# Miniprotein binders against a7ua95r516to809: the designs that were tried, part 178

Target 1, 294 residues: a7ua95r516to809
Amino acid sequence: ASLSLLSISDLVPDLQFIFFWMSNAIEILYFIQQKSPAYMQTIELMDDKAGSKESLLSATISANEEAMTILEEVIMYTFQQCVYYITKTLYVVLPGLLDCNPFGTEPSSEQCRRAAGVCVCAVCVMPEAVRRVVSVFQTTSDLLQQYQVHSEIQSQMFAYLFFFTNVSLFNQLIDKGPARGWFQRSRVLQIQASVKILLDWAKGAGHNHLAQKFFAKFCSTVTILASPPQQLSQMSWKALCAEHPSLKPVQLHRILTQYQLMAELGPLPIWQPSSEDEAYIYRTVDLLESFENH
Short names: E, the ipSAE of ESMFold2; O, the ipSAE of OpenDDE; V2, 0.75 times the mean of E and O plus 0.25 times the DockQ between their complexes.

## First folded at step 14 (miniprotein)

Design bh1 (at its last look DockQ between E and O 0.89; V2 from the best seeds 0.79)
Fold by ESMFold2, look of step 14:
Structure bh1 (fold): chain B 294 residues (1-294), chain A 81 residues (1-81)
Amino acid sequence: as target 1 above (294 residues)
Amino acid sequence: DKVRITIEVEGPPEIADIIAQVIRWLAEEAGAEEVKVTVEDGRVVITITGLSKRMAKYLLKIIKYLAEKYGVKVEYEIEEL
């Protein structure tokens, strides 16, 4: 099937019902939580014969708590279903960011990129690979707003989508980068520019804090790879760890190894791991990130 | 386009009754024309009338999830009106 058949827009007819039931369950939970104090006040004022008031109140509280637990399960299930289908689309479109060339030689592309304060203008000249990813995020945002999903749930959904995006891009760069030539300096600069466009969308959409938090590993990787050789060679291993705390020792070691190879800086390692990190730089089990939350 | 769903929940009474109550709340908030909950022959029976076929499809997916999660048996039938 074409990439268009895997687009988020093809999923919306079914996805909207999952969003509906999620929002429906959230509203019911909120209603019950708000009514619980008023109901207990009513019970306290009820006529009590033979001391049944405390027993009725206890039974009512227990039933409501169990019902709220089940509603929370409904919310969690529908949330997971939304995320599953949305990330299925993201997984297909994200690799294109690593292959795309966002730099335009045409005046209109350059002018719009430099004047990117107008949403319509940025969309019109956005590289297609970036546009496909933004479309997933924007459609998700539109659905969340259409069904008036609680803001905390909206933030949790974007936190997961950004987490997923980071893991997908990082793993592909590390795993496929040598074979695809993605560690070449010109390609790294193109990747950096593409990610900048995506981060600008997240900032404009009110998710800057989440994007900063959850893209840190991938952004650190690209920042290191984009650094000029004379600048990077002057930084110690400890300094790099301090500037890039999101990277595990094995990941940083791999990135620096690839950097040294592509920059043709000779076979002798320039960066020496600290004694604490020495045990971890060859742990290939820790090289790629898991899509599972901890 | 509108359907009647009959859902039978069999399992520990405490959890079956609460699941039925949650399903009732969901259906009523979604605008179902009628929601009945009865106990028949040791089973909780929920009848929901007036949801669209698509809305009912996804509600049933939620109900199947709850059945698996809480260890209750769920049977259902869908009747187009």
Scores: ipSAE 0.770, ipTM 0.948, lowest interface PAE 0.6, mean pLDDT 83
Fold by ESMFold2-Fast, scan of step 14:
Structure bh1 (fold): chain B 294 residues (1-294), chain A 81 residues (1-81)
Amino acid sequence: as target 1 above (294 residues)
Amino acid sequence: DKVRITIEVEGPPEIADIIAQVIRWLAEEAGAEEVKVTVEDGRVVITITGLSKRMAKYLLKIIKYLAEKYGVKVEYEIEEL
């Protein structure tokens, strides 16, 4: 509840300083990494052998390595702080993406009706819920650019944010989907369209590869739920697994079982796992449950 | 507004000296007006002048994290300028 009181805009003043120190630590680390080889080459060119010079060189190498380790801790700490604050904001806004309708005009929108001669509705290209999610990603991108954070670190940050978004959306869809009506085909198509807007933003921002990689599970799930139940029941278990390699067999089995119940496909669909696949699924579930209980 | 922060690091000299050096580098990269490192009574004392109060606040959070991580004792004081 307290988390819903914070918007990404409210966090920017604090995030600015965390990004600032992270950027500074990265620059110092890179400077040391770049200068260390040059320093070693300079020392190597000295032709007088002396034990004191060798001891000083050894001590300098050790001190530089320890300093680099400390800088890595600073970078890790500040990176984790940024991710923590950004993801807690995402967690609050992500459920709205599953409920929004990117198709049509809201019935209460009298402004679009009164401006029928002008395409006013074309200006409203993004649902409010999707816009909130995009604004979190855009603000992150803006801060990374403002503080000139190296592109490799930018990619790593968006990898984490996309991974979190995918897991959060997947878990909410699977856990709450049936009760919320999200498994209905019309709702799934709305979810698919909303996710496409998010993926299109990522492509425009230069993160298409990361988005394709880290949204694969959620995209596969939405694709399955959008598929006609009759088509799914005609496929073998091996064919279903091969078509959705980003889903673990136990995840795919759960999705299909829940979808079967919602679509009222009946008790014995032909796409049930083989006895060998069933043994694998049950063994995997046992291992996961044992792992979580210890 | 600008501040002067004085940080005292107490611990094994090997690690305390390197932490102090990293703190110095961070402050200098941030554009501090003056960074002074001295050894006083077995402690490393770092004086940083000219950072804004908020910049100093987040630097101190980092320093506290490092102190906990590496098992050194850190005390600080802040003076408004």
Scores: ipSAE 0.748, ipTM 0.945, lowest interface PAE 0.7, mean pLDDT 79
Fold by OpenDDE base, look of step 14:
Structure bh1 (fold): chain B 294 residues (1-294), chain A 81 residues (1-81)
Amino acid sequence: as target 1 above (294 residues)
Amino acid sequence: DKVRITIEVEGPPEIADIIAQVIRWLAEEAGAEEVKVTVEDGRVVITITGLSKRMAKYLLKIIKYLAEKYGVKVEYEIEEL
């Protein structure tokens, strides 16, 4: 199937099995962790027949530790597979988020039309492009809940997915934004509104802290670009750095330069990087975010 | 559709036995009807009965991953019941 046609719904059947095995492995791991002390105590209470107790204890500990290590590998593998498939779907739908006009009257989703009533749920009123992204996250949440995956693993998964989403959106905006007109204030406002819907969903899903943390760079970029020229032109480089600490100097400089071009502003001395940052604004290697840093 | 899977693990006994134990636990937790672990010709043989074909296939992917990671040889057969 063409990657362009891949929906999260198409992957659910495979994801279900991955989540199943991940959940099972976690349950087994916790079970062993909980029982291990009791087993050790039982061995410790046995009559010490000529040092056999110590050897048995050592062997049992070692075997349990090794088994736990293997289970951890199973968990990591299955986790990675889940992330792989989910991020594959995100990769397909995320570009649509940047092109979305949330202020347009897009027709209600087909799924809500199939229910014999006008569903006015928050998802049904979402623009299609936003809904597609939210659907990936919601499906992930539903699967995690269905298989009763431990909350820590859920948090880790959402952390990574938000990280991936932020990196993808940020990099696309920085790289393709100028050419696609995404730096135009009207388009930025659309992007800002779309992202707000996503963040509101994340808040409603109980992931507000993670979303705020991992979307910081993209949100900062959008906030700067959404700022009126009259306001932004009054902010110094230092003030912008302080307000947007998630942005590297090279990133902030790039954003401001493109903003200046788009807004047809003359040179703004107030946006000139500090002497301390001047060396860093030319580090183009740091311009785009890496997927490997997570 | 339920299957019977037979998995042969060849490697150092210390690793093969532990892998077999983990596979047994996974299969049992998954609701396998029967899990048998035997040692035959220096190989650990795990026979799992009662898993769905899809569940079994994914378990085999996990086992293959473990085999590659721990440097053990794994062979398997699937029989439809």
Scores: ipSAE 0.749, ipTM 0.935, lowest interface PAE 0.6, mean pLDDT 90
ESMFold2 (binder alone), look of step 14: mean pLDDT 83; pTM 0.791

Design bh10 (at its last look DockQ between E and O 0.85; V2 from the best seeds 0.78)
Fold by OpenDDE base, look of step 14:
Structure bh10 (fold): chain B 294 residues (1-294), chain A 81 residues (1-81)
Amino acid sequence: as target 1 above (294 residues)
Amino acid sequence: SKVRITIEVEGPPEIADIIAQVIRWLAEEAGAEEVEVKVEDGRVIITITGLSKRMAKYLLKIIKYLAEKYGVKVEYEIEEL
């Protein structure tokens, strides 16, 4: 099947089994961790017949530790598989978020039409492109809840998914933005509105802190680009660095340069990088975010 | 449909036995009707009965991953019940 046709719904059947085994492995691991001290105590209370107790204790500890290590591997593997499939779907739908016009009257999603009534839920009123992204996250949340996955693992999964989303959106915006007109203020405002809907969803889902943390770079970029020229032209390089600490100097410099071109502003001395940052603005290797740093 | 899967693990007993134990726990937690573990000819043989075909297939993917990671040989057969 072409990647373009891949929906999260198509992956749910496979994801269910991955989540099932992940959850089971976590439960088993937790059970062993809880019982291990009791088993050790039981062995410690046994009559010490000629060193047999110590050997049995050592063997039991070792076997449990090894079993726990294998279970951790199962959890890691299944986690990675979940992330792999979910990120594939995100990869397909995320570009649509940048092209989305959330201010347009797009018809209500087919999913809400299946309910015999006009659903006025926040998801039903979302632009289709935003809804597709939210649907991936919502499906993930639903599966995590369905299989009662430990909260820490849920947090880790959303952390990674938000990280992936931020990197993908940021890199696309920086790389393709100029050519696609995404740096135009009107388009930026559309992007800002679309991202706000996503962030609002994340807040409603209980992931506000994670979303704020991991979307910081993309949000900073959008905030700068959405700023009126009259306002942004009054901000110095140092002020912008301080306001947007998530951006590397090379990233900020690129954004400002493209903004300047788009807004047809002449050279702005106040946007000149500091002497300290001057060496860093040419580090093009740091321009795009890496998926490997998480 | 439910299946019976027979898994043979060949490797150092210290690893094979532990892998077999973990597989047993996973299968039991998954609601397998029967899980048998036996040692024959230096191989650990795990027989799991009552899992769905899809559940069993994914368990086998996990087992294959573990086998590759720990350097043990795994063979398996699936019988539809």
Scores: ipSAE 0.739, ipTM 0.929, lowest interface PAE 0.6, mean pLDDT 90
Fold by ESMFold2, look of step 14:
Structure bh10 (fold): chain B 294 residues (1-294), chain A 81 residues (1-81)
Amino acid sequence: as target 1 above (294 residues)
Amino acid sequence: SKVRITIEVEGPPEIADIIAQVIRWLAEEAGAEEVEVKVEDGRVIITITGLSKRMAKYLLKIIKYLAEKYGVKVEYEIEEL
């Protein structure tokens, strides 16, 4: 199974069975939850003077509650398996967002090229790297809809996928960005445009609230890096912290350091950390985010 | 591609019976042609007939997870029909 999930083309055939069992378990749990109140009401009409009926009712309710608990474990397990396999695919395709150029991409098909004078196909304006990520999200959305998964579970799944995406992109940018040239101004603008395409997909898919919430750290980073020097140089450390609360002091400090190098700026007194934050700007243990804290 | 799965669950009867009931619900909702649960020699034996091979593969992964979580021993056999 893990070998078949190394390719996007193999993802759907195996993944849809995991989605099936998750949806199957959710439907059973919902049915049992609806039946339990009615069963309790029916039992109350039985002869209480027998005493043994009350004991049987208690034992039956306890057994159903344990069965529902086990069924909830099945749902949690299958959910984790869905997320695990989907994020393995995301892990492979996400780095391309940091290296792609959305401004220079030609239409991906001859049909879109021939129609360019009349209309623009949304797929044709999307860089290949962004399309690969969107394909993972869209396939997930299609599977959730196909199996009619409850909306609360759908939201939880996309919350985790957006969280995973944010952590992966942020960590790679911070860790590998200097060596890869990702802090250069033209590259940051390309990254910003690629992220906007992804956020537009999320909005069109009905997940705007989740995307805004869970992409906050990466978006804050790109927003700062994309800011014009005249504008950013007017913002104090305290103002930047307030504007970008998702960034820890060590992270903000690192981002501003890379910005100064990219913009060829000397040290700016206005960006000196507050006395309270000075203890934290070199805490390298806090620099990268954990995939485990969601 | 349809199979028969025979699953043997050994452990405290209360837990094993409840796990078997959940497995029965899952298999019946999935459209299994037949699901039999019996208790023999202190173990719970579940026989599920008529799932596809791939459906059975992922159901068995669920069953192994439950076995580990609840401390019961599980053995299984798959027979192609």
Scores: ipSAE 0.774, ipTM 0.950, lowest interface PAE 0.6, mean pLDDT 83
Fold by ESMFold2-Fast, scan of step 14:
Structure bh10 (fold): chain B 294 residues (1-294), chain A 81 residues (1-81)
Amino acid sequence: as target 1 above (294 residues)
Amino acid sequence: SKVRITIEVEGPPEIADIIAQVIRWLAEEAGAEEVEVKVEDGRVIITITGLSKRMAKYLLKIIKYLAEKYGVKVEYEIEEL
């Protein structure tokens, strides 16, 4: 009678060792990169007879380059393993974000703060589905800090996790949204509020620039769907394309079609695609995002 | 629980030696108590002592990946201390 859901906490015992080895490989690579010029200079200053120094220098350069390549493979492998396990967990918890109600029956954060006299109600009010997603990001951040992973690698990891989250949420909303009622205005406002909690977490964690970049498509989608009918009905196809450049013509067309249905609007001439875009609107292969296209 | 791992790398000497060196550096950075590298019968033999069983398990996964990537043959044995 229970669904098999993955928990990030269940993966920590395995993830910690993958992060451990990734961190070690990064430190070794950094050490070699920093020491290589000094070592080569030392060889050049060595006393040498009959050109053995040139042979030693050439052999040392070649061996160091091969070793660095192998270390890069270790880093890539461990990075991909971490991403695989973390995104597998995200995939299971992300759909819940589209069904949860951040406006629940509990008091709002503002009302709760006044009643409690301390700033703890924001944590207590967060929907469980949103908390599960935030927990995955927070646990990842904690592990990166625990194993002292360089900031460049941390940024690359969150770039991919945000990319994955954006693609997963967008695909779920576009593909399953009509059947699930997710395009109804009340549901869209709930989705928008839930996404804001994720974006606020990212900002607090120092990843605001990555979140803005990689959530652009999903944010554009919920922004359009949350727009008042009076406002959106006045915008031309060209204006919407310009304001939401992350959306492909077929994606924008699907979103606007669902908006018309849910807002009980008839066809609007101003939302007619340009002749250049019309050819791409009916390509269903371009509707959903690929995890490999970016 | 600490272990001793013995790893045998068989392949072109130039590649096998560099892989063994990287394995040695990884184990040393991880705080292994002892790391020994020997060449015997055209094989590179790496003995690592003092890693926990779980640390050793994930190191072996990395070594298996490298073996497949670079086309070298790797055999290993784990002994609990």
Scores: ipSAE 0.764, ipTM 0.950, lowest interface PAE 0.7, mean pLDDT 83
ESMFold2 (binder alone), look of step 14: mean pLDDT 85; pTM 0.826

Design bh11 (at its last look DockQ between E and O 0.93; V2 from the best seeds 0.79)
Fold by OpenDDE base, look of step 17:
Structure bh11 (fold): chain B 294 residues (1-294), chain A 81 residues (1-81)
Amino acid sequence: as target 1 above (294 residues)
Amino acid sequence: DKVRITITVEGPPEIADIIAQVIRWLAEEAGAEEVEVRVEDGRVYITITGLSKRMAKYLLKIIKYLAEKYGVKVTYEIEEL
């Protein structure tokens, strides 16, 4: 099937089973962890028939530890499978976010068109491209809640998904942005508005801290690009580094260089990297974010 | 559609027995109607009855992953009920 046709809805049936087994494995692990002390105490209270108690205790401890290790592997495997499928859908829909015009005519979501009334819910008023991205996250949230997945695992999943989204959007913006006109102020403002909708959703979903943390690099990039030339031209390299600590020197330098070209600004001495950063601005290997650094 | 799955685990008893125990727990938690574990000739046999075909198929994926990770040989038979 063409990756372009893959929707999150198409993956829900498979994801449901993965989430089911993940949740079950977590519940079993938790259960063993909670019962293990009581079980050990029960063995300790047994009559010591000829040293068999210590051997039984040791064997039981070892068996439980091994079982817990295997359960952890099941959890990790199922978690990875969930992430794999969800990120596939994100990969398809994320490019649309950069091309989205959120200031256009009210997107009638197809789902809310079926309701006899104009649904004014926050999702229904979202631009289609934003709604598609939000739908992936919302579906993930709904599945996690449906299967009562432990809150820590939920947080880890959203952390990774936000990380993946940030890396994907950042890399696309840096790599393709100049050629696609995404560095144009009008387009940047559209991107900024679209990302704000996504962040507002994340806030409403209880993931505000994670979203702020993991979208920092993309948000910083968009913030710089959205800045008026008159304002940004007054900011020194050092000030920009301090305001946008999530950006590597090479990344900031690239953004400023492309901004300068787009805005038809002459050379700005105040944007010259410090002597300390001068060696780092040429590290093109560090320009794009890696998916492996999470 | 419910299935009966018979899983055979071949490997060191220390690993095979633990894997079998974990599979039992997973199947029981999943609402299997019956889970039987037997050891014969150094092989562990797990019979799971009453899971849906889709649940069973995914459980088998998990088992296959574990088998590969721990270097044990797993074979299975599925019967539709």
Scores: ipSAE 0.741, ipTM 0.931, lowest interface PAE 0.6, mean pLDDT 90
Fold by ESMFold2-Fast, scan of step 14:
Structure bh11 (fold): chain B 294 residues (1-294), chain A 81 residues (1-81)
Amino acid sequence: as target 1 above (294 residues)
Amino acid sequence: DKVRITITVEGPPEIADIIAQVIRWLAEEAGAEEVEVRVEDGRVYITITGLSKRMAKYLLKIIKYLAEKYGVKVTYEIEEL
């Protein structure tokens, strides 16, 4: 069976060992980096009785450089394994975020509140679907803290997880949104509220800058779709491009076309692409985002 | 549950020796009870005693990755203690 079928809690027993080995490799690498200069200085102080000092120095530098390269490979491999398993779990729970209603009273929301003691507002509590996504991020944060992974590596991991979440949500909304009714204004407002819960979690966890950077595309999409018709119809193509620089011309055009259809706006030529952007509207290769970051 | 792992690394001495040393450092940092490295007939043997079975499982995945990356041959045996 696929790991995508497992909850994050089911993966913790395996993930903890991958984080364990990653942390160990980082500590060893740090030790070599810190001790190498002192050891080289010690060699420089040696008497060169047989002309061996220069040979020993060169050999030690070479061996340390190769060992550090191998440790960097270990760190990279374990980092990629963690990301792989976490994102497979995340991919399974993310579509639920597009279907949940944080403004309604749900049996799962009531049970979640009782079990976790979470209160978002008087009418809405954290929906089960949002709680599942937050649990993936929180468990990742807990494992990074438990194994004392350096803050730089923690930032890189959340950068990738937010990148993955953004791409997954954006692609799901663009590809499946019309068939699922997700472009309807009431649904978009629910999606916006659910995403706000994720962004609030990220801010509380110290990752606000990363969240702002990596959720830009999905947030722009939701912001446009949530805009009142009177406001959006008054904005030029250039103004929309300037407000939403994360969106490619073909993506912006597709979003606006869907908005026009769902808002039942007339057949008027609304949001005409600029002459410089018009050629790129037909580049279907740019519609969906790649999970390979560039 | 604790295990003993015996790893054999075969390849050019320049890289095989450094890989073995990194494996030794990883096992020692992880709290292995004993780590022994020996060289015999152009092969490097690493014996690691006292890691849990799951810790050992993930270490072996790392070792397999390094073996493929650096073009060395790795074989291993696991004994439950």
Scores: ipSAE 0.767, ipTM 0.952, lowest interface PAE 0.7, mean pLDDT 82
Fold by ESMFold2, look of step 14:
Structure bh11 (fold): chain B 294 residues (1-294), chain A 81 residues (1-81)
Amino acid sequence: as target 1 above (294 residues)
Amino acid sequence: DKVRITITVEGPPEIADIIAQVIRWLAEEAGAEEVEVRVEDGRVYITITGLSKRMAKYLLKIIKYLAEKYGVKVTYEIEEL
């Protein structure tokens, strides 16, 4: 089947069973971890005169540890399957964030229209491209809640989804940005506004700290590109590195080069890399991020 | 569409027995109507009755993953009730 047109809603009928088995395994693991001392106390109340008590206790502990290890493998496998399907959907919808215009939507509403004439007013309507990404995150959150997945596992899943989102958006911007016009000032401001809507969702969902941590590279990129020329031109290379530690030298150099071109600040380089960084600004193997190095 | 799954696990007895116990726990927690584990001639047979066809599908994927991870041979049969 064609995965490129698959929405998160199309995956839910199968995803819900993967979430079910993950949650099921987590509950069993939790039960064994919380009840193992009590069960061992029952064994210790047995007569120890025959020596069978020590042997039974040792065998029970070993078997429980092996069973818990297998349950952890089940949890890891089901977690990876959930992430795999969710990120496939996410990969399809994320590029739209770079192309959408959150300011240029058609803000009309039936409830804002007056009977005597047409009233056009701004209505809180999320752009379709942003809505598609939020829908993936919200559906994931709903499934995690529906199956009562422990909060630590929920945080791990969103940590990976935000990491994936950051890598996907950053790589698309760097790789396709020149051809798509994404470095133009008006487009950068539109991208910044779209990402803010997504970050607001993450904050309202209780994942603000994860989003701040894992979106850092993309947000730094957009922050630099959105900066007024007077402010950015006054910052040294060293200062920019300190302000944006998530960016590698080759990445920062590429972003500043594109910034200078689009701001028409002349042909001579404004920012002078430090001597130790100068060896690294041309390492194109470091330009794009890997989805594997979470 | 409830099903009965018959699973045969063949491999090192200690690992096969522990895997079977984990599968039993998973199925019982999931609300299976009956779960039976039998050992015969170095093979472990697991019968799970009363899961939906879709629940069984994804449980079997988990079991196949465990089989590959722990070096045991798994075969299965699905029967609609």
Scores: ipSAE 0.784, ipTM 0.950, lowest interface PAE 0.6, mean pLDDT 83
ESMFold2 (binder alone), look of step 14: mean pLDDT 83; pTM 0.798
OpenDDE base, look of step 14: ipSAE 0.738; ipTM 0.930
ESMFold2, look of step 17: ipSAE 0.737; ipTM 0.935
ESMFold2 (binder alone), look of step 17: mean pLDDT 83; pTM 0.793

